VHH binders against q9xw16. Designs and how they scored, part 2

Target 1, 132 residues: q9xw16
Amino acid sequence: MSGWNAYIDTMTAAAPSIKRCAIVGAADGSVWARTEADNVFKASEEELKTFVALFNDVTQVPAKGADIEGVHYVVPRTEESLIFGKKENTGFFAVKTKSAVLIAVYEGPNEVAAQVRKAVESMQTYLNNAGY

## First folded at step 6 (VHH)

Design r74
Fold by OpenDDE, second read of step 7:
Structure r74 (fold): chain B 132 residues (1-132), chain A 120 residues (1-120)
Amino acid sequence: as target 1 above (132 residues)
Amino acid sequence: EVQLVESGGGLVQPGGSLTLSCAASGFTFDDYALAWYRQAPGKKRELVAGISSGGDTVYMDSVKGRFTISRDNAKNSVYLQMNSLRAEDTAVYYCAAPKPPPEGYGFDYWGQGTLVTVSS
């Protein structure tokens, strides 16, 4: 778990607009690491189990949106290993690796989302190359 | 080429109502969620309402109960019914759609916008 926390720090450092972040198991939504303290990632185990299952068929997600931390987001579109959503001045990016799902919740004007996507996809690439 | 054309903006008194329309073309409309944004003078553009391809909706807190987003896939159109309008609702309103993969980080296509002015 301590090793995974370093990856959380890397993503949050790469995109200052990220407020909360988590790395969870792609199979069951188990939490491997997450932001803590004032920026604690608050999604429940049941919610995360449901969320990671969205990657089984991402084509259905734009029709229904996605829920994270009890908040419902509209999902503009998806890709095979990418789900992102928007609500007010907040949003999230979620990317799937071989064995994990990386989730970043951000806040700010619309243009900050580009940096958030880059941060999570960079980590996605790194972890995939590392076999995770 | 993706096109989003807003209409329906204008001057309205506080407490009044207005309906905005957006005609979309150039992409597979019914596969994507759509949204309305607004930008008031001196402020950042903000998401007012979003609607999934399945019809589920998201609103900013300040417009809940007053604004309603809807869509007509047969007409490739999105609407924003605005009731009980307030001075703080004054802004340019934009219709928004995502770019197809692999590009985009949210709602990436924008129309030219339509001005809504709420004033007595």
Scores: ipSAE 0.904, ipTM 0.951, lowest interface PAE 0.5, mean pLDDT 96

Design r78
Fold by OpenDDE, second read of step 7:
Structure r78 (fold): chain B 132 residues (1-132), chain A 118 residues (1-118)
Amino acid sequence: as target 1 above (132 residues)
Amino acid sequence: EVQLVESGGGLVQPGGSLTLSCAASGFTFDDYALAWYRQAPGKKRELVAGISSGGDTVYMDSVKGRFTISRDNAKNSVYLQMNSLRAEDTAVYYCAAPSPEGYGFDYWGQGTLVTVSS
């Protein structure tokens, strides 16, 4: 699991607006890697289990929003392997790979969201090609 | 083509109230969340309130307890009830909707000006 920390570092380096991020198992929400120290990703196991289950039917998520780290976000829309949310000047992007969910929580003006999305989708593509 | 048309802005004294309205068209309204943003002079545009397609809401902390976002799917409209207005609420308020390939609320109306001043 320690090898997954490198992917956390890659995403955070690619998008400075990312404050916290995690890589979790798509099946059960188990944490494979997460930001630590001053930027600890704090979602509980129960919360992550519920969150990754949203990808079973993403069409329902805009109706209910999504919770990460005890914070409720409005979800503008979804795609098959993409859920994103907004609250004030914060937001998140979550993408699903073959076996994982990548979650990035960011802070900043609207313009920073494009870079965050690019960072997580690039990692999504890389991991999918690698079989993960 | 997506269209968002805001209305209801104006001049109001501190402590006053306004109700903003937004008429939306050009997309399946009830499938998406909607939002209100505002932009004060010299500041970045910020998310004031959002409402899911199911009716749950999110607010910025400074407006909690004072502002209420709501929607009427039958009218393809979203509203922002603003009570106990403060000078710092002065801004152009925008109705916002997501785009098919965007990264947030990417469609905006022309905005409606809200000025809170004694």
Scores: ipSAE 0.903, ipTM 0.951, lowest interface PAE 0.4, mean pLDDT 95

Design r8
Fold by OpenDDE, second read of step 7:
Structure r8 (fold): chain B 132 residues (1-132), chain A 120 residues (1-120)
Amino acid sequence: as target 1 above (132 residues)
Amino acid sequence: EVQLVESGGGLVQPGGSLTLSCAASGFTFDDYALAWYRQAPGKKRELVAGISSGGSTVYMDSVKGRFTISRDNAKNSVYLQMNSLRAEDTAVYYCAAPSPPPYGYGFDYWGQGTLVTVSS
């Protein structure tokens, strides 16, 4: 198991509503770690390359939405290092660190989203402090 | 202060149509995506439809082909055209907008809602 898998486990433990999660390279969308087995994160390399590129200009994302795992999400708004989206009873949070993008796809009522954001932002802070 | 005011709800028979409107104020409307939610009795509030600032849309599966979300940036308004209404569409419908940075985790602002009742 990669050392990055431990961070996946930490995020999923912190927010039980997270169904799938991935840590990818911010530069190219390469997968460093992801949920697997019954909760496999299914985004393709091409899709992830496109997704991480959204952070180059987050101001454009609310106009277009974002695609993850072949699913189109509406993006309410963005921040410099934060993109989040919604569809039905699902959503995602994506945060950018110095060298990575953390993506968490969750399912549940609106109330669970706050915990998901906290989980990914906590990991964001940790990784940034660690130099990643 | 962000304000969202819904209108257009009412009683309609199954198979009927209804158009909901939402007037928004208190934020830069054209910078954000907007959404319609609904909450049926005894159920959680759920995202019915969302529309990006550029016009791309998302729908819950049960309303695809029947509901259409649209927006008019000049009027700071969002609309939900509902066709072929069903009894299970009965709910209070809410217009929704995101909070400005740094707060929020989705669509955080809601109107007071408008009741849609589908019954024969």
Scores: ipSAE 0.904, ipTM 0.951, lowest interface PAE 0.5, mean pLDDT 95

Design r9
Fold by OpenDDE, second read of step 7:
Structure r9 (fold): chain B 132 residues (1-132), chain A 120 residues (1-120)
Amino acid sequence: as target 1 above (132 residues)
Amino acid sequence: EVQLVESGGGLVQPGGSLTLSCAASGFTFDDYALAWYRQAPGKKRELVAGISSGGSTVYMDSVKGRFTISRDNAKNSVYLQMNSLRAEDTAVYYCAAPKPPPYGYGFDYWGQGTLVTVSS
Protein backbone atom coordinates (compact mmCIF):
# COMPACT_ATOMS: atom_id res chain seq x y z
CA MET B 1 0.00 0.00 0.00
CA SER B 2 1.17 3.49 -0.83
CA GLY B 3 1.34 6.20 1.77
CA TRP B 4 -1.75 7.76 0.18
CA ASN B 5 -3.85 4.74 1.09
CA ALA B 6 -3.47 5.69 4.74
CA TYR B 7 -5.26 8.95 4.01
CA ILE B 8 -8.09 7.04 2.34
CA ASP B 9 -8.41 4.95 5.49
CA THR B 10 -8.40 8.05 7.67
CA MET B 11 -11.25 9.68 5.75
CA THR B 12 -13.38 6.53 5.59
CA ALA B 13 -12.87 5.96 9.32
CA ALA B 14 -13.88 9.54 10.11
CA ALA B 15 -17.14 9.26 8.13
CA PRO B 16 -18.71 5.78 8.01
CA SER B 17 -21.22 6.90 5.37
CA ILE B 18 -18.41 7.24 2.82
CA LYS B 19 -18.77 4.34 0.40
CA ARG B 20 -15.99 5.13 -2.03
CA CYS B 21 -13.08 7.53 -1.88
CA ALA B 22 -10.18 8.63 -4.04
CA ILE B 23 -7.16 10.90 -3.99
CA VAL B 24 -6.21 12.11 -7.44
CA GLY B 25 -3.78 14.55 -8.98
CA ALA B 26 -5.24 18.03 -9.30
CA ALA B 27 -3.44 18.62 -12.59
CA ASP B 28 -4.43 15.51 -14.54
CA GLY B 29 -6.82 13.39 -12.46
CA SER B 30 -4.30 10.57 -12.06
CA VAL B 31 -5.26 8.21 -9.24
CA TRP B 32 -2.91 8.29 -6.27
CA ALA B 33 -5.13 6.16 -4.02
CA ARG B 34 -8.68 4.86 -3.90
CA THR B 35 -10.94 2.51 -2.06
CA GLU B 36 -10.67 -1.08 -3.31
CA ALA B 37 -12.30 -4.49 -2.95
CA ASP B 38 -16.08 -4.22 -2.38
CA ASN B 39 -15.95 -0.43 -2.48
CA VAL B 40 -13.88 0.21 -5.59
CA PHE B 41 -13.88 3.79 -6.77
CA LYS B 42 -14.72 3.29 -10.44
CA ALA B 43 -14.24 6.64 -12.13
CA SER B 44 -12.29 6.40 -15.37
CA GLU B 45 -9.13 8.34 -16.06
CA GLU B 46 -10.89 10.45 -18.65
CA GLU B 47 -13.74 11.20 -16.27
CA LEU B 48 -11.35 12.21 -13.50
CA LYS B 49 -9.42 14.44 -15.86
CA THR B 50 -12.66 16.20 -16.65
CA PHE B 51 -13.70 16.32 -13.02
CA VAL B 52 -10.55 17.92 -11.63
CA ALA B 53 -10.73 20.51 -14.39
CA LEU B 54 -13.98 21.71 -12.81
CA PHE B 55 -11.86 23.41 -10.18
CA ASN B 56 -10.50 25.75 -12.84
CA ASP B 57 -13.84 27.53 -12.75
CA VAL B 58 -16.11 26.28 -9.99
CA THR B 59 -18.67 29.01 -10.69
CA GLN B 60 -19.86 27.10 -13.76
CA VAL B 61 -20.40 23.79 -12.01
CA PRO B 62 -23.82 24.51 -10.41
CA ALA B 63 -25.13 25.22 -13.90
CA LYS B 64 -24.14 21.83 -15.25
CA GLY B 65 -23.71 19.48 -12.33
CA ALA B 66 -20.90 16.96 -12.09
CA ASP B 67 -20.30 13.37 -13.14
CA ILE B 68 -18.53 10.78 -11.02
CA GLU B 69 -18.37 7.07 -11.83
CA GLY B 70 -20.86 7.60 -14.64
CA VAL B 71 -23.40 9.10 -12.27
CA HIS B 72 -24.72 12.63 -12.71
CA TYR B 73 -25.07 14.74 -9.58
CA VAL B 74 -26.78 18.04 -9.05
CA VAL B 75 -24.39 20.54 -7.48
CA PRO B 76 -26.19 22.94 -5.13
CA ARG B 77 -23.31 25.43 -5.05
CA THR B 78 -19.53 25.54 -4.98
CA GLU B 79 -16.61 27.17 -3.24
CA GLU B 80 -13.13 27.90 -4.58
CA SER B 81 -11.77 24.55 -3.42
CA LEU B 82 -14.99 22.65 -2.75
CA ILE B 83 -17.53 20.91 -4.97
CA PHE B 84 -20.36 18.83 -3.60
CA GLY B 85 -23.30 17.10 -5.24
CA LYS B 86 -26.46 15.14 -4.51
CA LYS B 87 -28.46 12.35 -6.11
CA GLU B 88 -31.20 10.40 -4.34
CA ASN B 89 -29.72 9.25 -1.05
CA THR B 90 -26.16 9.64 -2.29
CA GLY B 91 -23.76 12.49 -2.73
CA PHE B 92 -20.15 13.45 -3.00
CA PHE B 93 -17.69 15.95 -1.61
CA ALA B 94 -14.60 16.96 -3.52
CA VAL B 95 -11.95 19.27 -2.12
CA LYS B 96 -8.83 20.61 -3.75
CA THR B 97 -5.44 20.81 -2.05
CA LYS B 98 -2.24 22.31 -3.42
CA SER B 99 -1.63 19.30 -5.63
CA ALA B 100 -4.55 16.87 -5.14
CA VAL B 101 -8.30 16.47 -5.28
CA LEU B 102 -9.96 14.40 -2.58
CA ILE B 103 -13.25 12.78 -3.58
CA ALA B 104 -15.65 11.05 -1.22
CA VAL B 105 -18.89 9.42 -2.36
CA TYR B 106 -21.35 8.80 0.43
CA GLU B 107 -24.74 7.24 1.02
CA GLY B 108 -27.36 7.97 3.63
CA PRO B 109 -29.75 10.57 4.98
CA ASN B 110 -28.90 14.22 4.44
CA GLU B 111 -27.50 14.73 7.92
CA VAL B 112 -24.59 12.33 7.30
CA ALA B 113 -23.22 14.77 4.72
CA ALA B 114 -22.02 17.10 7.47
CA GLN B 115 -19.66 14.45 8.77
CA VAL B 116 -18.40 13.68 5.27
CA ARG B 117 -17.59 17.34 4.62
CA LYS B 118 -15.75 17.55 7.92
CA ALA B 119 -13.73 14.45 7.08
CA VAL B 120 -12.57 15.61 3.66
CA GLU B 121 -11.89 19.18 4.79
CA SER B 122 -9.86 17.94 7.72
CA MET B 123 -7.75 15.92 5.33
CA GLN B 124 -7.56 18.91 3.01
CA THR B 125 -6.13 21.03 5.81
CA TYR B 126 -3.67 18.33 6.83
CA LEU B 127 -2.37 17.80 3.30
CA ASN B 128 -2.10 21.51 2.61
CA ASN B 129 -0.03 21.98 5.74
CA ALA B 130 2.14 19.07 4.64
CA GLY B 131 2.74 20.77 1.29
CA TYR B 132 0.47 18.57 -0.82
CA GLU A 1 -33.59 35.99 4.97
CA VAL A 2 -34.08 32.97 2.74
CA GLN A 3 -37.72 32.08 2.16
CA LEU A 4 -39.04 28.96 0.45
CA VAL A 5 -42.80 28.67 0.18
CA GLU A 6 -44.34 25.50 -1.25
CA SER A 7 -47.86 25.17 -2.61
CA GLY A 8 -50.01 22.80 -4.64
CA GLY A 9 -50.27 19.83 -2.32
CA GLY A 10 -53.52 18.06 -1.59
CA LEU A 11 -55.51 14.85 -1.77
CA VAL A 12 -55.45 12.95 -5.06
CA GLN A 13 -56.49 9.49 -6.19
CA PRO A 14 -53.99 6.94 -7.46
CA GLY A 15 -53.11 7.66 -11.06
CA GLY A 16 -53.84 11.35 -10.57
CA SER A 17 -51.62 14.36 -11.07
CA LEU A 18 -50.45 17.35 -9.05
CA THR A 19 -48.16 20.27 -9.68
CA LEU A 20 -46.17 21.65 -6.80
CA SER A 21 -44.76 25.16 -6.81
CA CYS A 22 -42.06 26.82 -4.75
CA ALA A 23 -41.52 30.55 -4.50
CA ALA A 24 -38.01 31.42 -3.39
CA SER A 25 -36.53 34.65 -2.10
CA GLY A 26 -33.62 35.99 -0.07
CA PHE A 27 -30.76 34.70 -2.23
CA THR A 28 -29.40 34.80 -5.78
CA PHE A 29 -31.79 32.23 -7.21
CA ASP A 30 -30.21 31.70 -10.61
CA ASP A 31 -26.77 30.94 -9.19
CA TYR A 32 -27.85 27.83 -7.33
CA ALA A 33 -29.35 24.43 -7.97
CA LEU A 34 -32.71 23.71 -6.37
CA ALA A 35 -34.39 20.53 -5.25
CA TRP A 36 -37.56 18.85 -4.09
CA TYR A 37 -37.44 16.52 -1.13
CA ARG A 38 -40.15 14.47 0.51
CA GLN A 39 -40.67 12.81 3.84
CA ALA A 40 -43.18 10.04 4.32
CA PRO A 41 -44.45 9.02 7.74
CA GLY A 42 -41.79 7.10 9.63
CA LYS A 43 -39.19 7.60 6.90
CA LYS A 44 -36.19 9.86 6.39
CA ARG A 45 -36.37 12.86 4.13
CA GLU A 46 -35.20 11.94 0.64
CA LEU A 47 -34.20 13.83 -2.49
CA VAL A 48 -36.93 13.44 -5.10
CA ALA A 49 -35.56 15.67 -7.82
CA GLY A 50 -32.90 18.29 -8.34
CA ILE A 51 -32.33 20.88 -11.02
CA SER A 52 -29.14 22.75 -11.76
CA SER A 53 -29.08 26.45 -12.50
CA GLY A 54 -28.55 25.45 -16.14
CA GLY A 55 -31.49 23.08 -16.17
CA SER A 56 -29.90 19.65 -15.87
CA THR A 57 -31.93 17.32 -13.69
CA VAL A 58 -31.61 14.35 -11.37
CA TYR A 59 -34.38 12.08 -10.12
CA MET A 60 -34.79 9.27 -7.70
CA ASP A 61 -35.42 6.04 -9.57
CA SER A 62 -38.95 5.49 -8.27
CA VAL A 63 -40.21 8.76 -9.79
CA LYS A 64 -38.40 8.70 -13.14
CA GLY A 65 -40.83 9.03 -15.99
CA ARG A 66 -43.56 10.25 -13.68
CA PHE A 67 -42.17 13.41 -12.08
CA THR A 68 -40.65 16.44 -13.77
CA ILE A 69 -38.74 19.21 -12.03
CA SER A 70 -38.47 22.60 -13.69
CA ARG A 71 -37.58 26.15 -12.81
CA ASP A 72 -38.42 29.69 -13.85
CA ASN A 73 -35.60 32.03 -12.95
CA ALA A 74 -37.64 35.08 -13.86
CA LYS A 75 -40.15 34.12 -11.19
CA ASN A 76 -37.65 32.67 -8.73
CA SER A 77 -39.76 29.52 -8.73
CA VAL A 78 -39.27 25.76 -8.88
CA TYR A 79 -41.95 23.28 -9.89
CA LEU A 80 -42.60 19.58 -9.56
CA GLN A 81 -45.07 18.03 -11.97
CA MET A 82 -46.22 14.72 -10.54
CA ASN A 83 -48.08 12.29 -12.80
CA SER A 84 -49.30 8.75 -12.28
CA LEU A 85 -49.24 9.25 -8.56
CA ARG A 86 -49.05 6.22 -6.29
CA ALA A 87 -49.92 5.62 -2.65
CA GLU A 88 -46.20 5.43 -1.83
CA ASP A 89 -45.80 9.00 -3.07
CA THR A 90 -47.74 10.20 -0.04
CA ALA A 91 -45.46 12.55 1.88
CA VAL A 92 -44.73 16.11 2.83
CA TYR A 93 -42.84 17.67 -0.05
CA TYR A 94 -40.19 20.30 0.61
CA CYS A 95 -38.49 22.83 -1.60
CA ALA A 96 -34.78 23.03 -0.86
CA ALA A 97 -31.88 25.40 -1.54
CA PRO A 98 -28.24 25.55 -0.47
CA LYS A 99 -26.86 27.88 2.15
CA PRO A 100 -24.36 30.43 0.92
CA PRO A 101 -20.65 29.83 1.46
CA PRO A 102 -19.05 28.77 3.62
CA TYR A 103 -21.97 26.99 5.25
CA GLY A 104 -23.89 23.85 4.41
CA TYR A 105 -23.39 20.37 3.06
CA GLY A 106 -26.10 20.08 0.43
CA PHE A 107 -29.54 21.58 0.29
CA ASP A 108 -29.72 23.22 3.67
CA TYR A 109 -32.67 25.59 3.44
CA TRP A 110 -36.13 24.06 3.55
CA GLY A 111 -39.63 25.38 3.22
CA GLN A 112 -42.43 24.44 5.56
CA GLY A 113 -43.54 21.77 3.12
CA THR A 114 -46.78 20.85 1.39
CA LEU A 115 -48.65 17.62 2.07
CA VAL A 116 -49.41 15.28 -0.82
CA THR A 117 -51.81 12.45 -0.01
CA VAL A 118 -52.46 9.76 -2.61
CA SER A 119 -55.43 7.64 -1.58
CA SER A 120 -58.49 6.05 -3.11
Scores: ipSAE 0.900, ipTM 0.949, lowest interface PAE 0.5, mean pLDDT 96

Design t43
Fold by OpenDDE, second read of step 7:
Structure t43 (fold): chain B 132 residues (1-132), chain A 119 residues (1-119)
Amino acid sequence: as target 1 above (132 residues)
Amino acid sequence: QVQLQESGGGLVQPGGSLRLSCAASGFTFDDYYMYWVRQAPEKGLEWVSTISSSGSYTYYDDSVKGRFTVSRDNAKNTLYLQMNSLKPEDAAQYYCAADIYESGFPDYRGQGTQVTVSS
């Protein structure tokens, strides 16, 4: 297992509502690590390439939404390094670091989203400080 | 207690205009992003527009972009939605919503106001 897998484990441990998680290259969407087994992150390389490109102009994302794992999410707003979406009782948070995009897909009531966001943003901060 | 009260809905012809209002109370209005969402009969809840706490940033669903304008008056704790060039597919119950859990999604809504578009 690569060191990136440990970061996946850290995020999923910090937020039990996370169902699937991935760390991908910000430039090309290449998968560095992802949840496996019963919770395999299923996004294709083509989809991830498109997704990470959303960070090039986040202001346009709300109008169109975002697709992850073939699921279309409403994106009510964005921030410079943060894209998040919602679909019924599911949602995602995606944050951009210097070189990576962290994606967490979660399931549960709206209240659990805050914990998921904290987990992903904490990892974002850690990786940024580490130069990644 | 958080309260949101929508108003301004009604019946208009295609191409017509409406201006919705939402009176907010029971929370610090100017600390929260506010949203408009709508639900048509037999359809799920769909997002319409978002406005940042200060009003500096606005976001729109592609279906309403260029036709709808969201705004807010924080001194009056009021949210607005100017709807121009209305289409039949805009007909729905419209709700204002607050991002109470700071998840980025509207998670508390009022009773709504009905918008009907028909010739």
Scores: ipSAE 0.384, ipTM 0.707, lowest interface PAE 1.2, mean pLDDT 93

Design t51
Fold by OpenDDE, look of step 8:
Structure t51 (fold): chain B 132 residues (1-132), chain A 119 residues (1-119)
Amino acid sequence: as target 1 above (132 residues)
Amino acid sequence: QVQLQESGGGLVQPGGSLRLSCAASGFTFDDYYMYWVRQAPEKGLEWVSTISSSGSRTYYKDSVKGRFTVSRDNAKNTLYLQMNSLKPEDAAQYYCATDEWDSGFPDYRGQGTQVTVSS
């Protein structure tokens, strides 16, 4: 298991409502690590390339929403390094580090989203401090 | 206890205008993002607009951008939605909501106010 896989495990352990998770390159959306087996993160390379590019201008994302794994999510707002969305009882949090984008797709009521956000932001902080 | 009460809905002709209000209580209004959402018949709840706690940031659904304006008066604990150039597809029950969980799409909303657009 690569070091990046360990970070996937850390996030999923911190937020059980996370169903799928990926760490991808911020520049090109290349997958560094992802959940697998029964919880395979299924976003295509092209989709991830498009997704990470959203961070180039997050202010425009709410108007259009965001697509992950072929699913379109409503994005009610964004922050400089944070994009999150919702669809029914699912959602995602995506945070940008210096070099990576962390994406966590979760399932559950809105209350569980707080824990997911905390998990990915904690990892964001950790990776940023580590230079990634 | 979070309480939200929408008002200002009504029947207007296409191209008309409405101004919705939302009276908020039971939480520190000026600490939270506020949202407008709507639900049309046979459709799910959809996001319309977001405004930051201070009002400095606003976001809009693409289909309402340029026509709707969200604002807030924190001194009055009131959220507003100015709706201009209304279209039939804007007809819906409109709700204000708060991101009290600071975790995305909010669950807390009022009873809503009905907006009907018809000639």
Scores: ipSAE 0.469, ipTM 0.760, lowest interface PAE 0.8, mean pLDDT 92

Design t56
Fold by OpenDDE, second read of step 7:
Structure t56 (fold): chain B 132 residues (1-132), chain A 119 residues (1-119)
Amino acid sequence: as target 1 above (132 residues)
Amino acid sequence: QVQLVESGGGMVQPGGSLRLSCAASGFTFDDYYMYWVRRAPGKGPEWVSTISSSGSYTYYADSVKGRFTISRDNAKNTLYLQMNSLKPEDTALYYCATDEWDSGFPDYWGQGTQVTVSS
């Protein structure tokens, strides 16, 4: 187990609605850690490579949406280091750190999304301060 | 109580134009992102456009990009959608929406205004 697995566990435990998480390289989408066992994060490396490249120009993402784990999400807006999307009662938040992209996929109504966002942004802040 | 009232819908021919308005009340309008979403009969809701609280940032679905323009007048608590080059597939009930839960998504909608594009 790599040290990155601890961060996956922290994010997954931050909110009951969070089902799957991944930490990937911001440059190439390589998987550093991901949720396993009963709820495996299933995005391929090819898909993740495409996904992390979205952060090169987040302003274009809303027009096309974003795909994670073969699921297409609507992205109504973005922020500089934040991409998030929704599909029915599911959604995701992805934040970019200095060297990584953190992804959390959640299930539930819009009311739970704020908690998910806080969880990934908290981890983002922590990792940025740590130099990652 | 949050209230959103859409207006400006109607029937137009393909290639025509409409301008929708949304009157907002019951919340601090200029603190929130605002959205347009639409629902065609028998289909799920479709996000159309987003505008930031100050109006500095706008976003559009690919299906309407280049044809629709979202804007707002915070002094009047009003949201607008200018729709040009309308197509039959734009036919839908159009809703004004806000982000009530700070989720980043439109989660409080008005009653909607009908837009019908037909020859």
Scores: ipSAE 0.695, ipTM 0.865, lowest interface PAE 0.6, mean pLDDT 94

Design t71
Fold by OpenDDE, second read of step 7:
Structure t71 (fold): chain B 132 residues (1-132), chain A 119 residues (1-119)
Amino acid sequence: as target 1 above (132 residues)
Amino acid sequence: QVQLQESGGGLVQPGGSLRLSCAASGFTFDDYYMYWVRQAPEKGLEWVSTISSSGSRTYYKDSVKGRFTVSRDNAKNTLYLQMNSLKPEDAAQYYCAAELHDTGWPDYRGQGTQVTVSS
């Protein structure tokens, strides 16, 4: 178990509505850690490369949306280091750290999104402070 | 109680224009992101546009960029959507919506106003 797997476990424990989660390299979308077993994060390398590149200009993301695991999400707005999207009763939060992108895909009513965001942003803060 | 009341819908020909308004009450309007969403018959709810609390940031779906303009008057608790160069595929019930819990999606929406585009 890599050190990055522990961070996956921390995020999923903090927000039960998270179904799948991944930590990837901000530069190239390479997977550092991800949920596995029954909740395998299934985004391809090509898809992740495209996704992390969205952070180069987050202002353009809402017009086109974002794709994760072959699913297209509506992105009605963005923040500087945060991209999030919605699709029916599912959604995602993705935050960028100094060197990584954290992605959490969740399922449930809109109310559960707050807890997911807190979990991901908490990890973002922790990793940034740690230099990652 | 949160209330959102849309107005300004109607029937226009392709290429025509409409200006929608939304009167908001029951919450601190100028603290929240506001949205326009729409729903055509037999289709799901569709995001159209978002505007930040101050109005300094606006977002649009690709198909309406350059044609629609969202704005707000916080002194009047009113949200607007200027729709130009309307197309038949823009026809829908248009809803004003508010994001009250900072989840990236609106929590409440009004009863809507009908927009019809037909020659």
Scores: ipSAE 0.878, ipTM 0.939, lowest interface PAE 0.5, mean pLDDT 96

Design u7
Fold by ESMFold2-Fast, scan of step 15:
Structure u7 (fold): chain B 132 residues (1-132), chain A 120 residues (1-120)
Amino acid sequence: as target 1 above (132 residues)
Amino acid sequence: QVQLVESGGGMVQPGGSLRLSCAASGFTFDDYAMSWVRRAPGKGPEWVSTISWSGSYTSYADSVKGRFTISRDNAKNTLYLQMNSLKPEDTALYYCARDIYEGSYPLDYWGQGTQVTVSS
């Protein structure tokens, strides 16, 4: 690894409500880093390849939703570089940078969701400024 | 408690401009994405625009893209909507909302909105 696990650690420290997260390649969904052990991010390579392709046309996503770790999420709307979804008390935020997609799965109320979104966006901005 | 106070509405002619403001209190403003939502007479609520917590990312409904600009001043706990090239169909009550549902209605509203009327 080129040390991408340090970014996972930074995000989970900033937003402890993140249950699982990963940094994947924007072109192919290849995993650069992910949470491990009891919090392992369990998306398959095929699922991640399908997921990152959603960023090619985010306008289609709200009609069909998105699948992460075999769970189907309702996507109420999308933004330029952000897809987010809801499934009962669980949700996710996924943001695209120049070279990567950051995916964070969380559990908790809407206040928790706001904290997770902030943490993911902070990392998105950092990576974009670093050329990733 | 969460409080959002909208201002800046009024009457303008088609093609005119208005700048709406929303003063926020009772929560940490820069922890939340913020949205503008409008409700025209006889219609349901329509999401207009969202800005991320930092102000780095914005999004707009197709009906307002290129005409409206959302911005925020986190030091002043204030959200703005600059509305240019206004059309009669922009006539509505405009609400600011803390975007805790992150999309579709209902959003977390606090306050009474500000009326925008576009007519000759």
Scores: ipSAE 0.141, ipTM 0.553, lowest interface PAE 5.3, mean pLDDT 85

Design v3
Fold by OpenDDE, second read of step 7:
Structure v3 (fold): chain B 132 residues (1-132), chain A 124 residues (1-124)
Amino acid sequence: as target 1 above (132 residues)
Amino acid sequence: EVQLVESGGGLVQPGGSLRLSCAASGFTFSDSYAIGWVRRAPGKGEELVARISGSGGYTSYADSVKGRFTISADISKNTAYLQMNSLRVEDTAVYYCARGYPPIPPTSYYFDYWGQGTLVTVSS
């Protein structure tokens, strides 16, 4: 098992509404770790490659949305290192570090989104400070 | 099977230099991993000496070795190195290379595979 799983566990523990989570390479979308078993993160390598490439120009993402695990999400807005989307009672937060993209897919009312964002951004900050 | 094999240790005088190598197999260097050099001196605990991202894009050092040691990686050879200059008697230790990840609190470092270690002795 990848040591990156510990980071997955940390994020999911911080935000129980996170259903699936992944840490992927920012350059190529390669999966470093993901939730598995009943909560398997199902995005393909090709999809992830496309997804991480969105960070090359986040300004265009709101116009076209983002796809994760075959699901299309509306992206209200973006930040330089943050892409988030919504679909009904689900959504995702994706943050970019120096070398990685952290993706958290959550389910619940809008109120849970803040906790999910905090979880992934906290991890983002931690990893950035660690040089990742 | 993941393996790490250290080499290059030996006896040197204070002020001398030594270059350690860590040949890795069973995985490919990438930013999904970090390579660290950890030393264990007689009667002392473990100390993370230096760490490098798998691609070599990021390096970090313990304060005790900053300016004297340089960690590097040759991706084409899947090998990491520790160039040790201006060696001191207190640098005497068994040096291990290890595959790891960013530190996870409360642990200062996290490694899943270790080499057998190579002895570095600095003595006049």
Scores: ipSAE 0.404, ipTM 0.720, lowest interface PAE 1.4, mean pLDDT 93

Design v4
Fold by OpenDDE, second read of step 7:
Structure v4 (fold): chain B 132 residues (1-132), chain A 124 residues (1-124)
Amino acid sequence: as target 1 above (132 residues)
Amino acid sequence: EVQLVESGGGLVQPGGSLRLSCAASGFTFSSPYAIGWVRRAPGKGEELVARISGSGGYTSYADSVKGRFTISADISKNTAYLQMNSLRVEDTAVYYCARGYPPIPPTSYYFDYWGQGTLVTVSS
């Protein structure tokens, strides 16, 4: 088990609405850690490679959306290091650090999104400060 | 298989210098990992001496060694180093290199693979 699982646990603990979560390499989408067991993050390596590449030009993402785990999400807007999407009562937040992309898929009303964002952005800040 | 092998330990006088090496195999120094030097002195607990991120872009040091020790890595050799200057008697310890991850509170560090350690003795 990767030590990165502790960071998955930290994010999921901070936002209970997170159903699945992954930490992947920003360069190639390689999985460093993911939720497993009852909440397996199921994105393929190929899909993740494509996803992390979205951060190369986030300005185009709202026009085409984003796919995670075979699910297509509408992306209302993006920031330089943030991509988030929505689909019905689900959504995701993906933040990019120096070396990683943190992806959190959540389920619930729109009100839970703020907590999810806070969780992933907090981790983003922590990892950036640690050089990751 | 992941393996870390320390070298460079030995006997040195106070004020002297020593350079430890940590040769890694079974993995490549990269962003997912950190390399740390942890020392254990007789009768004392473990102390994280220095840590470097896999990318090499971030280093951290224990207050006890700041300004005296320098951690570095040569990616081409898959080897980490600990340059130890101005050594003190209290620096005497077995020094381990380890592969780890960013620290997560309340834990100060987490490592999953360790070397066998190399003894550093600082004595007049």
Scores: ipSAE 0.458, ipTM 0.763, lowest interface PAE 1.2, mean pLDDT 93

Design v6
Fold by OpenDDE, second read of step 7:
Structure v6 (fold): chain B 132 residues (1-132), chain A 124 residues (1-124)
Amino acid sequence: as target 1 above (132 residues)
Amino acid sequence: EVQLVESGGGLVQPGGSLRLSCAASGFTFSSYYAIGWVRRAPGKGEELVARISGSGGYTSYADSVKGRFTISADISKNTAYLQMNSLRVEDTAVYYCARGYPPIPPTSYYFDYWGQGTLVTVSS
């Protein structure tokens, strides 16, 4: 499909706890790539448009939480280019690059979160260095 | 249908300049894509000469052409360019314009559509 799928594969390979993953346009939430088949990332573009807009003011996100794929996550804190949330034994990490937002939804104990974060932040750094 | 059409190649003397154009159709330049110029010299493999993000905000160059070549894009025309200055004999090659994506980690490049290529010959 898209060349961006390679990045999806890279992230999911780096963190097996990632169940679903997507790369979307930071400006409009358009889907550039996503996990498919048995692990389809199911967020709508409308939802993603709302989600990526959270990065316009991340300071407000912890008070409101974040919704992905119709699931509401508690957002403990945010960073300028990082939004992460938790729900029971699931969570997500979303990082913003210059032009994209990488979203990884994971499942597992809290201990797996570090690996997921590392995977998406590594990709974030890579893409930023590549001007994306 | 995605198409890339190169133009501007030709014969030039060492030290001369050429400007290649890549007219793209079937898609719109955006950050979703990257546009690259890849050259194939006789008897040599392919070399990514320059790449530009679809938005035009980022450029990269091979060390062999850095400081001499400039890649650019006119979004309104959906056209990419390669300004080649201070041309050398070793710059002789067929130059292809290609649509692609950011490099696939860790270092591989991916291009999904290519132009037909335009020949650049640098000779005294």
Scores: ipSAE 0.483, ipTM 0.762, lowest interface PAE 1.3, mean pLDDT 93

